# Designs tried in a protein design chat: VH-VL binders against Small ribosomal subunit protein uS7c (rps7). Part 3

Target 1, 178 residues: Small ribosomal subunit protein uS7c (rps7), of Euglena longa (Euglenophycean alga) (Astasia longa) (p14760)
Amino acid sequence: MSTRKLQKRKILPNDSIYNSLLVSQTINKILSKGKKNIARYIFYKSMQNIEKIKNENPLDIFKKAVDNATPSIELRTQKRKKGQISKISIKTKLERRNKIALKFIINSAKKRSEKNIIQKLQGEILDAYNNTGAAVQKKEEIEKSKSPVNNNKKFISKNKKSKNKKQKKRLKRKKNIY

## First folded at step 1 (VH-VL)

Design c1 (framework fv_ciduvectamig_arm2)
Fold by ESMFold2-Fast, scan of step 1:
Structure c1 (fold): chain C 178 residues (1-178), chain A 128 residues (1-128), chain B 110 residues (1-110)
Amino acid sequence: as target 1 above (178 residues)
Amino acid sequence: QVQLQQSGPRLVRPSQTLSLTCAISGDSVSSNSAAWSWIRQSPSRGLEWLGRTYYRSKWYNDYAVSVKSRITVNPDTSRNQFTLQLNSVTPEDTALYYCARDNYDSSGEYYLDAFDIWGQGTLVTVSS
Amino acid sequence: QSALTQPASVSGSPGQSITISCTGTSSDVGGYNYVSWYQQHPDKAPKVLLYEVSNRPSGVSSRFSGSKSGNTASLTISGLQAEDQADYHCSSYTSSSTLVFGGGTKLTVL
């Protein structure tokens, strides 16, 4: 029996500076129409700035930012036969969900208040690295829609109580670690 | 090489809490591409998945419906291990308990919802 | 949610092919392509044979193959060998973000 790896899609090459597939995918998401040299410049310059700010490997910072913005599922919109619209949770491969995180980071960056795209991108990456910012907020919105078992839209107070319990557990864990 | 080493009491009294620990070597309990599960095996029920914990920016848990009210799966990043706590045990909880590594979301090195590394197993008897 | 249904036992002679079924519902096997298969020899932990229905881990013989049609996933072992005598378990992801196992199948090599 053949153990051949069938590649039905062209594999993106790793980028030339960081030798990273994730970086190549990000540059492709930054470009909208045919200006890959500009997309590369924007990305690499934002990485260079992050390195100067954090005094750490910018690729490691970027990878953590992507991880923090990566949802555990995808949401699809489905029409019910009575004209109701519902979202269903679909579990997909990490690579596909990383691409969603990249879209969140880039689209959130474009909407930032900084004066140029390099500063917008570096700011969003640093926010996501710190588990904050608009990209992470988009991820959290998807996470809230993930589990049907604990969703009780009947009581807002119950949802707030659930969140408070999570916060108390986090605080207890932090005290026990320290 | 990744290894999972189980420890904990092998005899638990009815109504008490069953507590087991799984120590991880060769991987991190907070690895973004791994999830950490507890599975039990008994002659009457076969293999039964109980729950998992995994880190993706924050900690998540998934629990089987049958045990959801009694179970906690907790990571410990400082000791690189995770634990099972099962409350209010009965003789029906007598089983061989395994910890295992799975993946909630796939990467090239891990298999989605497949258990590639297993602990040695711990036979827990619930008896007075 | 109910566990997945497997035949309790299957048998075959060396060199034959056998198939083990794993039947669920549209909320597990039928709804997702996240079915895995495990081989378990006596007094040993299960070992993964297949993941995502048909993908084979490194080191697993090409004699083991997987498929899925509707609510039923299948494990096929070709060129049956004496060492294949073991228990075989299927598992599937569910719409509740949980995992369920089948009842297990004892394979006897005649």
Scores: ipSAE 0.000, ipTM 0.477, lowest interface PAE 16.6, mean pLDDT 79

Design c10 (framework fv_ciduvectamig_arm2)
Fold by ESMFold2-Fast, scan of step 1:
Structure c10 (fold): chain C 178 residues (1-178), chain A 127 residues (1-127), chain B 110 residues (1-110)
Amino acid sequence: as target 1 above (178 residues)
Amino acid sequence: QVQLQQSGPRLVRPSQTLSLTCAISGDSVSSDSAAWSWIRQSPSRGLEWLGRTYYRSEWYNDYAVSVKSRITVNPDTSRNQFTLQLNSVTPEDTALYYCARDTAMVEDYYYYGMDVWGQGTLVTVSS
Amino acid sequence: QSALTQPASVSGSPGQSITISCTGTSSDVGGYDYVSWYQQHPDKAPKVLLYDVSNRPSGVSSRFSGSKSGNTASLTISGLQAEDQADYHCSSYTDSSTLVFGGGTKLTVL
């Protein structure tokens, strides 16, 4: 049952330093093949470095970075007859979309050119905080998929161009009387 | 139709344990698409969520920080009900207590809201 | 006392639209799309009106709509009717796996 997977385990506990579920989720996503203590060290050291650079609460910077990388929709693969695959836009819960943003940030950080993983992670977080970088680019690709479809849908009103023109002329004349 | 029926004492002395029961019909207390919560309401504090119990391969509990040291929310699978126990009560625990279904699946989505409520029990803590 | 901030009262006339705000932090309203709204008439249990910010349960009028921007969720009631006179409560899940409520808003239909 797919619904069971959303509630399969007890809700993840908050981290010990920032008392934040988002931080706890991030540490777990950093831990791909390593020890949890290493993942905690990487994340907390990145946050300490960000605090020194920006002279602001690093949790607030991180939350904004995640928000900037969070897509407004999720693209899901739907199988159709004879192996045809289509992607559909689904409005999902913010928590799920935040997890997608965390994946974007961490995976993008790992691909960065800095000397070590701490510098890679802090760099990607700061870029996302400034609404730039590879994680935000992945989010914008999803947003572009949504925006063209919505624009095309708004454009498709057959045989009403003349009516709209007449309505605009009537409204304009009424406005000039006032 | 899911219904929740509350029972328990309406008068409790300070320092004693407040105990309420919520009987479930039309659903299972061990349903893996539901959670079972206690909420209270007072003029001074408004609505206040106290805690929940839920089954996801094993039983879990979550509790509000303000009551965590004094509260237990327990399921009873055999009688299809869940209970609230609040220890060491004070007059500030005087409130209208509700049980509710906390989460449900609607059209293949989890819905994080209280969609079914018990009738409410006014509990007065007084000497 | 209440974790989420709502206005204590709002008023409107039949046929008008009103909006009730619910403001929290990035650790609750701002962090998750798990905002619910409840309607409560005197001496009755609260009734769920909206869940997941903007979703209506079966049987709830389309006159009730919800939205969220940053740390603030909003309930809008269009075409006010006398029976809408009630208390309205918002709630949100938190970073701590807990649930918090707003202080409640008394709606008067004048």
Scores: ipSAE 0.000, ipTM 0.459, lowest interface PAE 18.6, mean pLDDT 79

Design c11 (framework fv_ciduvectamig_arm2)
Fold by ESMFold2-Fast, scan of step 1:
Structure c11 (fold): chain C 178 residues (1-178), chain A 126 residues (1-126), chain B 110 residues (1-110)
Amino acid sequence: as target 1 above (178 residues)
Amino acid sequence: QVQLQQSGPRLVRPSQTLSLTCAISGDSVSSDSAAWSWIRQSPSRGLEWLGRTYYRSEWYNDYAVSVKSRITVNPDTSRNQFTLQLNSVTPEDTALYYCARGTDYGGNSEWYFDLWGQGTLVTVSS
Amino acid sequence: QSALTQPASVSGSPGQSITISCTGTSSDVGGYDYVSWYQQHPDKAPKVLLYDVSNRPSGVSSRFSGSKSGNTASLTISGLQAEDQADYHCSSYTDSSTLVFGGGTKLTVL
């Protein structure tokens, strides 16, 4: 008999600086787009900058930011019947909803206008801490989706051409440098 | 185009404060893409980063552990310059002092120096 | 702060390739891809040669390349030329949000 099928999965350890599982989970989500050492640097540098701005424990600020971005429910879609889609509100475990908040914070940070990823991340964390910003807005959209009155809100932006032009210019710059 | 010009006393007595100024032309000391550092070089210790100042909505400073208790790096927006103050100097502080610009080219690291001042040899002697 | 370890000297002949190592710990070189290399000629300020391990600023010869494995970063100079004779310094970001330098390596072109 193979003992491998009975082996427990590795548990994600707390991070070495703040001794926090939440911090470790956040670094792991940033890591999905880069090397672990880069993700660790980005996160810790953002936290140090936050400490300087607020003169408070940055872990407490980050925990509050996550709490503010955590939705009270998840939205699930049922497979379409007769051309209709049914959305159902489900109350899931807090740790699962916290992971959704981390996704909101990280993805919203990447879309920010600051020049580097460290400044983008610190900005989004501070906005969420103050109960504002794109991550909190994503959470509020979920909260409002509990009501039939506002389930169909949509917004479309005319920024696709500008993004493509910026992307092409950036590629040309990289090509000329290296 | 961007230049760093250093000035300050070249001889300092033990226990006094070492003060140097770095004047910036062609860039702003409050540029959100730059950080402004002091680095020294001696035969015994090689290159040693001392500290930096930078503007990101507010002013920040970072200092090397070895000098943290006696160093201040201050920006001056009106004169577009930044200064080094190193208190309670000893002969061990005798070194060639450079100001330097760190840039966040690509946004991930501002911990490399693309521009250096001419250097100022400071001797700490009675 | 942790000092980074470089060989005190290295030598080569024109046309050869040489490599300079820079060894730290998991709290600096091993922990981050923020290693820089500087070239310094006598009585001149250091000039950035490579940043973020392997990136070259505009104007730096493609003969200079960088890599990192574990706690050791390496600078390789191919097609060695007389003007490459200089001191070479590595630096790395640290866990303390500070910067440390290596002891420097004197390159002699024979």
Scores: ipSAE 0.000, ipTM 0.472, lowest interface PAE 16.7, mean pLDDT 79

Design c2 (framework fv_ciduvectamig_arm2)
Fold by ESMFold2-Fast, scan of step 1:
Structure c2 (fold): chain C 178 residues (1-178), chain A 127 residues (1-127), chain B 110 residues (1-110)
Amino acid sequence: as target 1 above (178 residues)
Amino acid sequence: QVQLQQSGPRLVRPSQTLSLTCAISGDSVSSNSAAWSWIRQSPSRGLEWLGRTYYRSKWYNDYAVSVKSRITVNPDTSRNQFTLQLNSVTPEDTALYYCARHEGIEVAGTEDYFDYWGQGTLVTVSS
Amino acid sequence: QSALTQPASVSGSPGQSITISCTGTSSDVGGYNYVSWYQQHPDKAPKVLLYEVSNRPSGVSSRFSGSKSGNTASLTISGLQAEDQADYHCSSYTSSSTLVFGGGTKLTVL
């Protein structure tokens, strides 16, 4: 199977300029209260500007920016006894973590001081590309939280495609209910 | 379904230009979702990525630092192929040369693995 | 010399588990989640085994798993079988928008 079939992303098409699903997801994430054509214009214009500044493929710059802002884990809240909570670190699929990175980049861009949204998005992408900026800082806050809970990697194994289901079952812990 | 077929001279004299062609079937060299690379393999160096060409809104090239001054990877849309030219070769350029494609949904990380490879061409550089 | 460091060889017996390391820098393995692993049998082109550090393409056995800690990525093969005897290569994206490979590891199944 190809990567497309593995990820089962048949519903959302790749964008028309870069032929990228990541770009399509980003455009949809930018669109909050405007028309989709405005979101497309904002994104493509920021990419065009990045290309002029860096003289490199802007899609590669954007992919690296997303990767730099992508946390290695998700933090999940788990309720135990009488409303007690604990946070556990779970390594989820890259697609889910990439969507978190997109949220960090877009929301951080909106908080920037540049005069228009195109320049704000452009600036945040370039900062993330250089492994700096507010989006990367939010990712690093998550990374710092994962260090004590290394054993939680065993729990996520059941979410991964595997022919060795018996081995995965051996890793599962039984919980006592009293 | 995608097939890559390599051709070109197997013997090259030092200081000359090494030139190889990779013919593509089952995909287009100008596909917006693919990139086309040259990779070589030698017993002393293992696998070494040399460069790639790809079309998005225009043509782009990326080249490894070690060969950047000597290498050109260029597409030919009319023949649906791409070519490696490596100038000023030395005996250290003796290797098995592969062409390869990578393609994915272009989510971070997914397009950066090689899913189809050519058969390989052993090129010997000797005087 | 290769950009990424792998052990030249590793060996194991059928049914055992083995791990192959791939060490780079913060500008490649440590900086990105674009690590791939390839299996190569004699006289064959390499075949992708893992991508994005730990993802398996369809048809790749769950006996193959990947992880990364700091600047080191690791391939683990559990339940070794005779057909696993091959060369294994890691690769990574770099901060220069290029790709680099490790030196390769020869796996011998005893």
Scores: ipSAE 0.006, ipTM 0.495, lowest interface PAE 13.5, mean pLDDT 79

Design c3 (framework fv_ciduvectamig_arm2)
Fold by ESMFold2-Fast, scan of step 1:
Formats: C-alpha cells, structure tokens, sequence
Structure c3 (fold): chain C 178 residues (1-178), chain A 127 residues (1-127), chain B 110 residues (1-110)
C-alpha cells in the first residue's frame, strides 16, 4: 500500500543562507505546529551564535556534529511468526543514517536544560561537534548494539543462553508490554 | 522476564527521609539501553515523575523541578537495584510510589515510555 | 496540579468510539513527539498503551490509536469494550529534561 502511495514529487530545496540540503532537512525536523519561519529562525540564530563562539564556519561545525552523531547501522524491529519482536542491525544508506543523526541532535537538544530552544540547539550541536553529549551517546548505544549482534554467531547450542544477551533482553522488554 | 520488586518503610514521619529500594531481575541497572525512574501517584496530584538514573559510559541523573532540592536516585550495581531518597518529607508526600524502567527504545529513539513497573509501595507521611 | 490537562471523566457505550484529549504547551506536548498514554485498572500499576504519540507496543489492541495537533494529543478508543473501563493517563517530555503527566481521565463504559 505504501510503495505506490509515495509519489516522490516533493522536492526539498536547499536553504537560502547556507545553500545546504542538510540545513533544510534540519529545519523541517525542528518544525513545530507547522510554523516553518520560527524553525528557520531557531536554526539560523543557533548557527550565528556558534559562529560567534567558535569563530569558525558554523556550517562546517554543524556538518561535523551530524557526522559524529551518525550511527554506522540502523536498528530494525523484526517480527517473528507469532508476533515475537527482536531488533537486528542493518546497514542502511548514509542519507538515511544522517536523518537519524538529525533526529538525535534535535530531540536531545529539546531535552536540554537551557532556558530557550536556540541555546539548547547550539549547546547540543557544540557537544556533538566535540564528540560528546546526548545525541552522540545515542549513536554510541547503537554502535554497542552493532558489535555484539553482528559478531555473535550461534555455534552449537539450542539453549536460550546461547542467544545474544542484548537481543534476549530486547525480546523480553517487548513481550512484557503485552 | 524483567521484574521490579520494591521494598522500604511504609510509614515515615514529617521532616524525615523517605527511602525506597527497587530490586531488578532479568536486566542490569547499568544496562546501556535502559533508564530507571521513580513515579508517585496521589489522589490530589495524579501521577508525578520524580527522577531517574541511567548508565551511558558514566552515571547520569535527571530530577523533576518540584523535588530537585531534596531527591536522590542512586544505582547499586553490586545488588542490581536502585533507590529513592526524598528528604524533609511532609504529609503532601503521602503517595503510592512506583519504580519503573524507561523503554530501551526511549534511550535510542526518544520514545519516553515506561514498559516495566514495580508493584507499588504506599507510603504514608504521618506522625 | 497536573501539568497536562485531561478531562476528569469520559463515557461511552459498547461498540462506540471515544476520544480523550491531553493539552499542554509548546514546551511539552506541542514541542515534542514524546507523548505516551497509559491505561490503569483499579489496584494495578499503569500499562503503556501508546508511545511517541501513535506507536503501539506489542500486545496492545489496534482499537487504541493516537494523534496530535498543536498542543493537544488525543487517545481514541474504537469499538469500546467493558474491559476498557479504566483510568487513562497521558505524559510528555518537557523542554526542562523532565517528564510530566496529565491529571488522568476515568473512562466509564455504560
């Protein structure tokens, strides 16, 4: 139902100040209540503040922040035949993973303790740029999920204990919601 | 299966410290994919989130503004549990106290859901 | 004093649909897609019904659906059943790195 329903005729233009598609995608993710001019103001003001603090091109800082928050894989929920759920690591296109990084940065910024959204966003971007902060921690959680899941193979046992502990914990969490 | 079991005094006098423990089985308090919260419920205030502790390369805590000056949520990795300490209690702190696990997806994808809850402990603050 | 506003009560008959609203501000419900809904039966801990506005955990009936418009999130229960009679609570993450709940809504199935 979804494949042909997506007509892919919506073109997202580069932003007017940095001429960057990444910036346009970011502004769209900041958007609340459909007020795009407010989202643009928030983003650009954060960039202007970063430029004043770092005395560097703020777009380059932002690109590095996104890079540092971009996971090498995506976690996907896999349904078993009887409705059982597990998470598996998959390697997706960089563009998709960059969008995940944007989600991490924006959502982490919104959860920060600074008094206004502009200061929250600039703070999270600078933290991610320095390879720290909540957005980068979310990326690290995914990276830790990758290593044990992708490198572990069941050799011998049909024992439940031979199943990856991380996968087993996630399955238990999902089942407990029932 | 993951279970949370609560213990602690059910009667606390005004001005004293309310202390509760939440024992975890089937998961680790230092799990990188979980956070551990205290939530209380009273007829007058409904459900109220108090605070959480979680491990991400180091320990972090977040606390509700209303209790921030008198609350501590502490993990204990050796006993696989976490505790609530609420100082200087008043009768207004009388409530049913729950411990809960924040969804593992909440830490990765910002889902912010409590998927496992303890049984609840009714704490009365009275002389 | 709850941070999020819910109606104190709502009622419906078996087979009907009802909607429960949860109204906050741009610093919580309006600013983030972190609205969760919980069902609570008497003498039991709350059970998560929805998270991130509209996502259902495994085992939750498709009769429960969620949406958000501006500062108001809504829980809709279709095909009401007697066992749906319970208290329903919304929650949201805030701009202060905290979580807040609504006052709760008692659903009566008539």
Amino acid sequence: as target 1 above (178 residues)
Amino acid sequence: QVQLQQSGPRLVRPSQTLSLTCAISGDSVSSNSAAWSWIRQSPSRGLEWLGRTYYRSKWYNDYAVSVKSRITVNPDTSRNQFTLQLNSVTPEDTALYYCARDSEMATIYDEGAFDIWGQGTLVTVSS
Amino acid sequence: QSALTQPASVSGSPGQSITISCTGTSSDVGGYNYVSWYQQHPDKAPKVLLYEVSNRPSGVSSRFSGSKSGNTASLTISGLQAEDQADYHCSSYTSSSTLVFGGGTKLTVL
Scores: ipSAE 0.006, ipTM 0.493, lowest interface PAE 14.1, mean pLDDT 79

Design c5 (from c1 with heavy chain D102E N103T S107D G108Y E109Y Y110G Y111S L112E D113S A114Y I117Y; framework fv_ciduvectamig_arm2)
Fold by ESMFold2-Fast, scan of step 1:
Parts: C-alpha cells; sequence; structure tokens
Structure c5 (fold): chain C 178 residues (1-178), chain A 128 residues (1-128), chain B 110 residues (1-110)
C-alpha cells in the first residue's frame, strides 16, 4: 500500500534557481489566482532582497524561517457527538507540517502592511527567520495545545508515523522469518 | 561536528538526587530540529530511555513512565547544555548514563527522529 | 527487562547473513514505522544503523537492512564481517510519544 501510494503521487520538480523542492512548493502556494511567472517573480525577488539585506544565502534564511514556523503536531477537529467538538493533537510527517508552515508564512505575509507583496513576503520570512512574526505565532498556538491534547492518532491520514488502529495481539509471539 | 560532553558525580547515596550535565558544542540546545535525551544502560535492564527536553517556541519535556515521578530534564541556554535530575535514587539506578541528540533527516519525505550523537557515558553508582 | 523482545544472542560466520528480530505490540513496533537499530561495540556508545525501519544514515554499509511485519521488526546483516561482532539494540516510539528499547542481541562472528 505505501509503495503503491508513493508511485501514484505527482512529484513536484525542484526550482530552477535554488534547485530546491521547498522553493517549488512555496511558489505553488503563492500562486492562487495569478500566473506562475508572477509567483516565481514575487518569490525570487523577495529572496534577492533578503540576500542584499542580510548578506547571507537566502535559501538558508528561508529554510530556517520555514523550520521556525513548522509545528511539531497538527490539530484536528474531532466531532465526538453531534454538537460536541474537540481539538485533538496528532503527529504527522515533517513534509506535511512544513506545508502547514508555508501556508502560515504566505497567509501572514498577505496580511502585512508593507506596500507590495514582495516586501510583505520578505518581511514575513525575515520575521520567521528571527523566530517572530505572525507565522511563528500561528505555530505557537498549535504548540500550546500539544501537551494537554495529544490523545488520538487515528486522524492522521494512514501515514507511517501514526497508528491508524491496529488489531495486534501478542507482543511475545516471536515469528521467525529467518 | 556535534559533540556532547558529560559531567557530574559518579557516586550518589540512596535517597539523594542524581545530577548529570551534558554540554553541547556544534549545535544549540534550543535548536528547533533537535531534542535532547537521557538514556541509561545496565546489565539487568539494557538500554532505557529516560526523557527528553526540546524547544518549539517554548520548552517541552517527555518522560518514561518508569521514572516520570522523580525525573527532570532541564535545558540551560546560557551555557548550551542540559541536565538530568533523578530524585530518590536506589541501587537499581546504578547504570551507565548517556546524553544524546535526537534529530530528523530533513532530506527525506516522511523522515523521523533518531539518536545521531551520543555523549561519552557516565557510570553512576548508587551505594552507601 | 526491556519492553521490546530480542534474542539474547545470534551467531554467524564471515560471509553469511544473519537476522535479528525485535518484537513489540500494536502500540509501538506494530503501530508505527518508528523503529531504529543501534550497533554497540564494547566500551563505546551506541551508533545508529537504521531509523524508520529501513533508512540508513550517511556512512552506514548497505549490508545492513531492515524490515517490519506486524509487531516484529528485523535487522539483516549480509556478508557478515568480523567487525560486525557487537551488541545490537532496537528501539521504537510508542503511542504515548515515549521511546522503548529491546533487550539487546549479542552478535558473535566465529
Amino acid sequence: as target 1 above (178 residues)
Amino acid sequence: QVQLQQSGPRLVRPSQTLSLTCAISGDSVSSNSAAWSWIRQSPSRGLEWLGRTYYRSKWYNDYAVSVKSRITVNPDTSRNQFTLQLNSVTPEDTALYYCARETYDSDYYGSESYFDYWGQGTLVTVSS
Amino acid sequence: QSALTQPASVSGSPGQSITISCTGTSSDVGGYNYVSWYQQHPDKAPKVLLYEVSNRPSGVSSRFSGSKSGNTASLTISGLQAEDQADYHCSSYTSSSTLVFGGGTKLTVL
């Protein structure tokens, strides 16, 4: 199942400038109703500006910003009964949590007060790089829920990190496959 | 390279607190991609994971159920180190104690954490 | 005594293949692909061989491979060498976000 599932996924290629899958994923998330060329321009221009400001590799800055905005868990809404709702912490794969961080960064950037989208994006990336800003605050809200709420793993979508209910029996039954 | 250097008393009396320190070089104790664990080893029990501390906007701990009531794993960002405190020790706490870094393989889709660097180990004897 | 069950010892000759099992429950080995394997030579700290059941860190020989079926994970060492003589430990994360180890297996190379 897991092998067949991977074979059916469309693999996004690395971007042409930084040779980074993370960059390609980011450009796709910037592209909402615009053209892909505009999304590329926005992202690359933000990166170029960051390089000038920090005099450092902008890809390393961006990777750190994403890491800082990446929650250790996901929150899901569980309906236990009609009219009763609870939020449950679940642990998912790192790539899935990185995509959540990208959404936090991009959505937070759009809400910034700078005069254009390039400046908004570079500002949010730099704030996240410094472990501050709205994207990191969204991550912090999730982290605050981790300790008291980590009680159900079945909502993780059948990935290898979570038990999606097993009918296992004996821990002592040794099956020799030698 | 990452290095973990352990220090602390090697002899502890029953009922006292066992305290060890793990000094980190080559990484930050507050790194968002790491967790910092204590593991002990004895002939009778083999390897036992005791607990971890990690920073994700704030500090968190996870502890093994067997020691949860008497263990604390504490970070110290100013000295870039973390400590183990184990209260009310008995001779059964005699063991070789390791600190270790737990990290992710971020290059791989679906990567999971594992212990990639270990301290040198500290043999702690609990006796009167 | 450890939470995960490993044979106390296993032996082989140079060039042979051996397999070490690690058996848990549905709340650890069987429930997740969180199994790691560590090699430990005398008087040294453990060194990671495999994580996530079958992934090798940089520098680990392809002679080491891992698999899992149900509640049992397995470490296979092919083309056995004298240097492989060591203790081997499995570990797994649990449904409570803790970690448990197996009892360890002493590998003797004749």
Scores: ipSAE 0.000, ipTM 0.455, lowest interface PAE 17.9, mean pLDDT 79

Design c6 (framework fv_ciduvectamig_arm2)
Fold by ESMFold2-Fast, scan of step 1:
Structure c6 (fold): chain C 178 residues (1-178), chain A 124 residues (1-124), chain B 110 residues (1-110)
Amino acid sequence: as target 1 above (178 residues)
Amino acid sequence: QVQLQQSGPRLVRPSQTLSLTCAISGDSVSSNSAAWSWIRQSPSRGLEWLGRTYYRSKWYNDYAVSVKSRITVNPDTSRNQFTLQLNSVTPEDTALYYCARDQEWELLDAFDIWGQGTLVTVSS
Amino acid sequence: QSALTQPASVSGSPGQSITISCTGTSSDVGGYNYVSWYQQHPDKAPKVLLYEVSNRPSGVSSRFSGSKSGNTASLTISGLQAEDQADYHCSSYTSSSTLVFGGGTKLTVL
């Protein structure tokens, strides 16, 4: 009887307190199964604690922590002839690499020695903010293992310029026949 | 080997302060991999966690909601011990009190070492 | 009452398997993977059997295993032995950064 407009992908809104997409992404990463209120409580309480400890804007601290934990490249597995596997370095979009940093921060927080989840998260964020801690160390491991990046666009642009010059030369020859 | 040894008065009058000490050997009260808890056990309420203290660049405390207004858990680094103070006690605070170590083995809240227990009776 | 719900008692015969449940809410058992199980023999302090739902400390028999589904954590004891007769307590971390216990379950080995 009725048709509805269907949207296959949902747009993630900025969070209601900090008006930050990064914060919304972090809350979703803490949330492993539909329990958004608990994930929000954990995150916001850790932010409040950081604000009290540092007497600074906790969002600025968190953004710097994420930046410090963000790798410059992503490692991908590439299959070659006869089933050989190698890892190659790819420069991906910053937003993708920020999500990797969020995984490092959250997973590293869970392994900390503090006794509650809130204090584990605040501790890992503060360590990453100071460019130390397990999350930053995981980022450094990626940096140390990266291979040279190959930019194919340079070869494409050279080929395109060559074709344009040949086409112009052919048009000029046609005019000179008269 | 880590051991916890409890001491303190076993009889407390209503409205007074219940005070117990837990002496630590084989580990430091300021160890970064441990937290130090008080837990009580009674027939009516079973096991009940009361609070903890722990050192991670500075001292932290967490307390159960039911006792938060009356409880203090304090470390003493010079004597390598920690104490429980529970104010304004009532007969309902009668219980077997344990100190315990919360060990961080990875992603955890679990008590791996326990004191011997102290039965505290609150009566007039 | 206790914050977490456990059956008051459970029983089994030697060689059988039994399961003890521990039910909370989304603010404790359902919200976190910090569920621990303790065994307590009469006149003794509790001893940790499992932590983080399913991890065993060194020296704990592989007969003891743990799982969690939604708001309910479970302790399973396989190959029951007479020495397993004891009280079993579950505990969980909460959204208030506190710990809560279940009411305890008395296991009788017939």
Scores: ipSAE 0.006, ipTM 0.466, lowest interface PAE 15.2, mean pLDDT 80

Design c7 (framework fv_ciduvectamig_arm2)
Fold by ESMFold2-Fast, scan of step 1:
Structure c7 (fold): chain C 178 residues (1-178), chain A 129 residues (1-129), chain B 110 residues (1-110)
Amino acid sequence: as target 1 above (178 residues)
Amino acid sequence: QVQLQQSGPRLVRPSQTLSLTCAISGDSVSSDSAAWSWIRQSPSRGLEWLGRTYYRSEWYNDYAVSVKSRITVNPDTSRNQFTLQLNSVTPEDTALYYCARGGYSGYDEWDYYYGMDVWGQGTLVTVSS
Amino acid sequence: QSALTQPASVSGSPGQSITISCTGTSSDVGGYDYVSWYQQHPDKAPKVLLYDVSNRPSGVSSRFSGSKSGNTASLTISGLQAEDQADYHCSSYTDSSTLVFGGGTKLTVL
């Protein structure tokens, strides 16, 4: 029985204040042109403001905001021959769907009317926490467009009678390809 | 192939430090694709993950809350090994101790938690009462 | 105390299917698709059976499958065989970047 190998990828460590991988991922997502200290400041300051407003653990508020903005599926556009476009519903890993939620929250925050990015981000997080706002609306649009979910459809190869033990990395990219 | 070889004292007195070493062959302790964990098993608590060390531009450690104040998981790049140090042991620390490769998660869409894919053979450590 | 809840034992006959549950909270099983299952035979180290909820390592039989709904992950073994008699353990990543295990389930093949 073969032991599988650990995938070669650098791992993002937890952030230094909340000891949270989600927070570290969020700071990385806010990053623009390598300015990590600025992204870190923006995020932590928004969290500090949320704590003052709610008198609750801001990490718990943020986690619930992300959960509320996380779609149950990904809606992907598949391009076909002759320029035909088809939408397909794919059930992907929660971590990947959480990244979609983070994108919704950050992009929606940037479009808010508050005067600075810190206030924009805290406002979007609080709206998502209350299950409202633009980020949650984007998630609801995906939920409304949900077609039958394709669960763990295998990657197709020309040699489909054989098991290729080294195809794992490709299968992760090619899940639910028709 | 990757192999883990465990060594260290099998009998420790209460209040002393439990120290175990896991020697790695077939991979580097500083590999940026690996994380190195200690796990113990006892009849009363089952399997219990204790902590890990891993290299990603710098060294990081994560520790279980239950042992965080007493535990150190330390890499040694010169000997290609990592160690468990557990301070102030009690009879409740009596267990079969394993070292293992795995137990990480990532933020990149190609990062994956593969579980513990390589295990040492285990070391039974008895804390004398 | 184990952090994740598994039944202490389960039994089945050759050819049957059995399912083992692993229940946590929104801060571990419900929050992440980083659930692993391990098979452990007497006097052996655990062997990874499934990772990331439902992925099989090379060499693991397709008789073993995994799923997750809410805070509960499940391991299903179809076409039960005598060699499946073992202890089965689940584990999950947590909000604190730690790992937790279930209490383990003893599978008896009758």
Scores: ipSAE 0.006, ipTM 0.539, lowest interface PAE 11.4, mean pLDDT 81

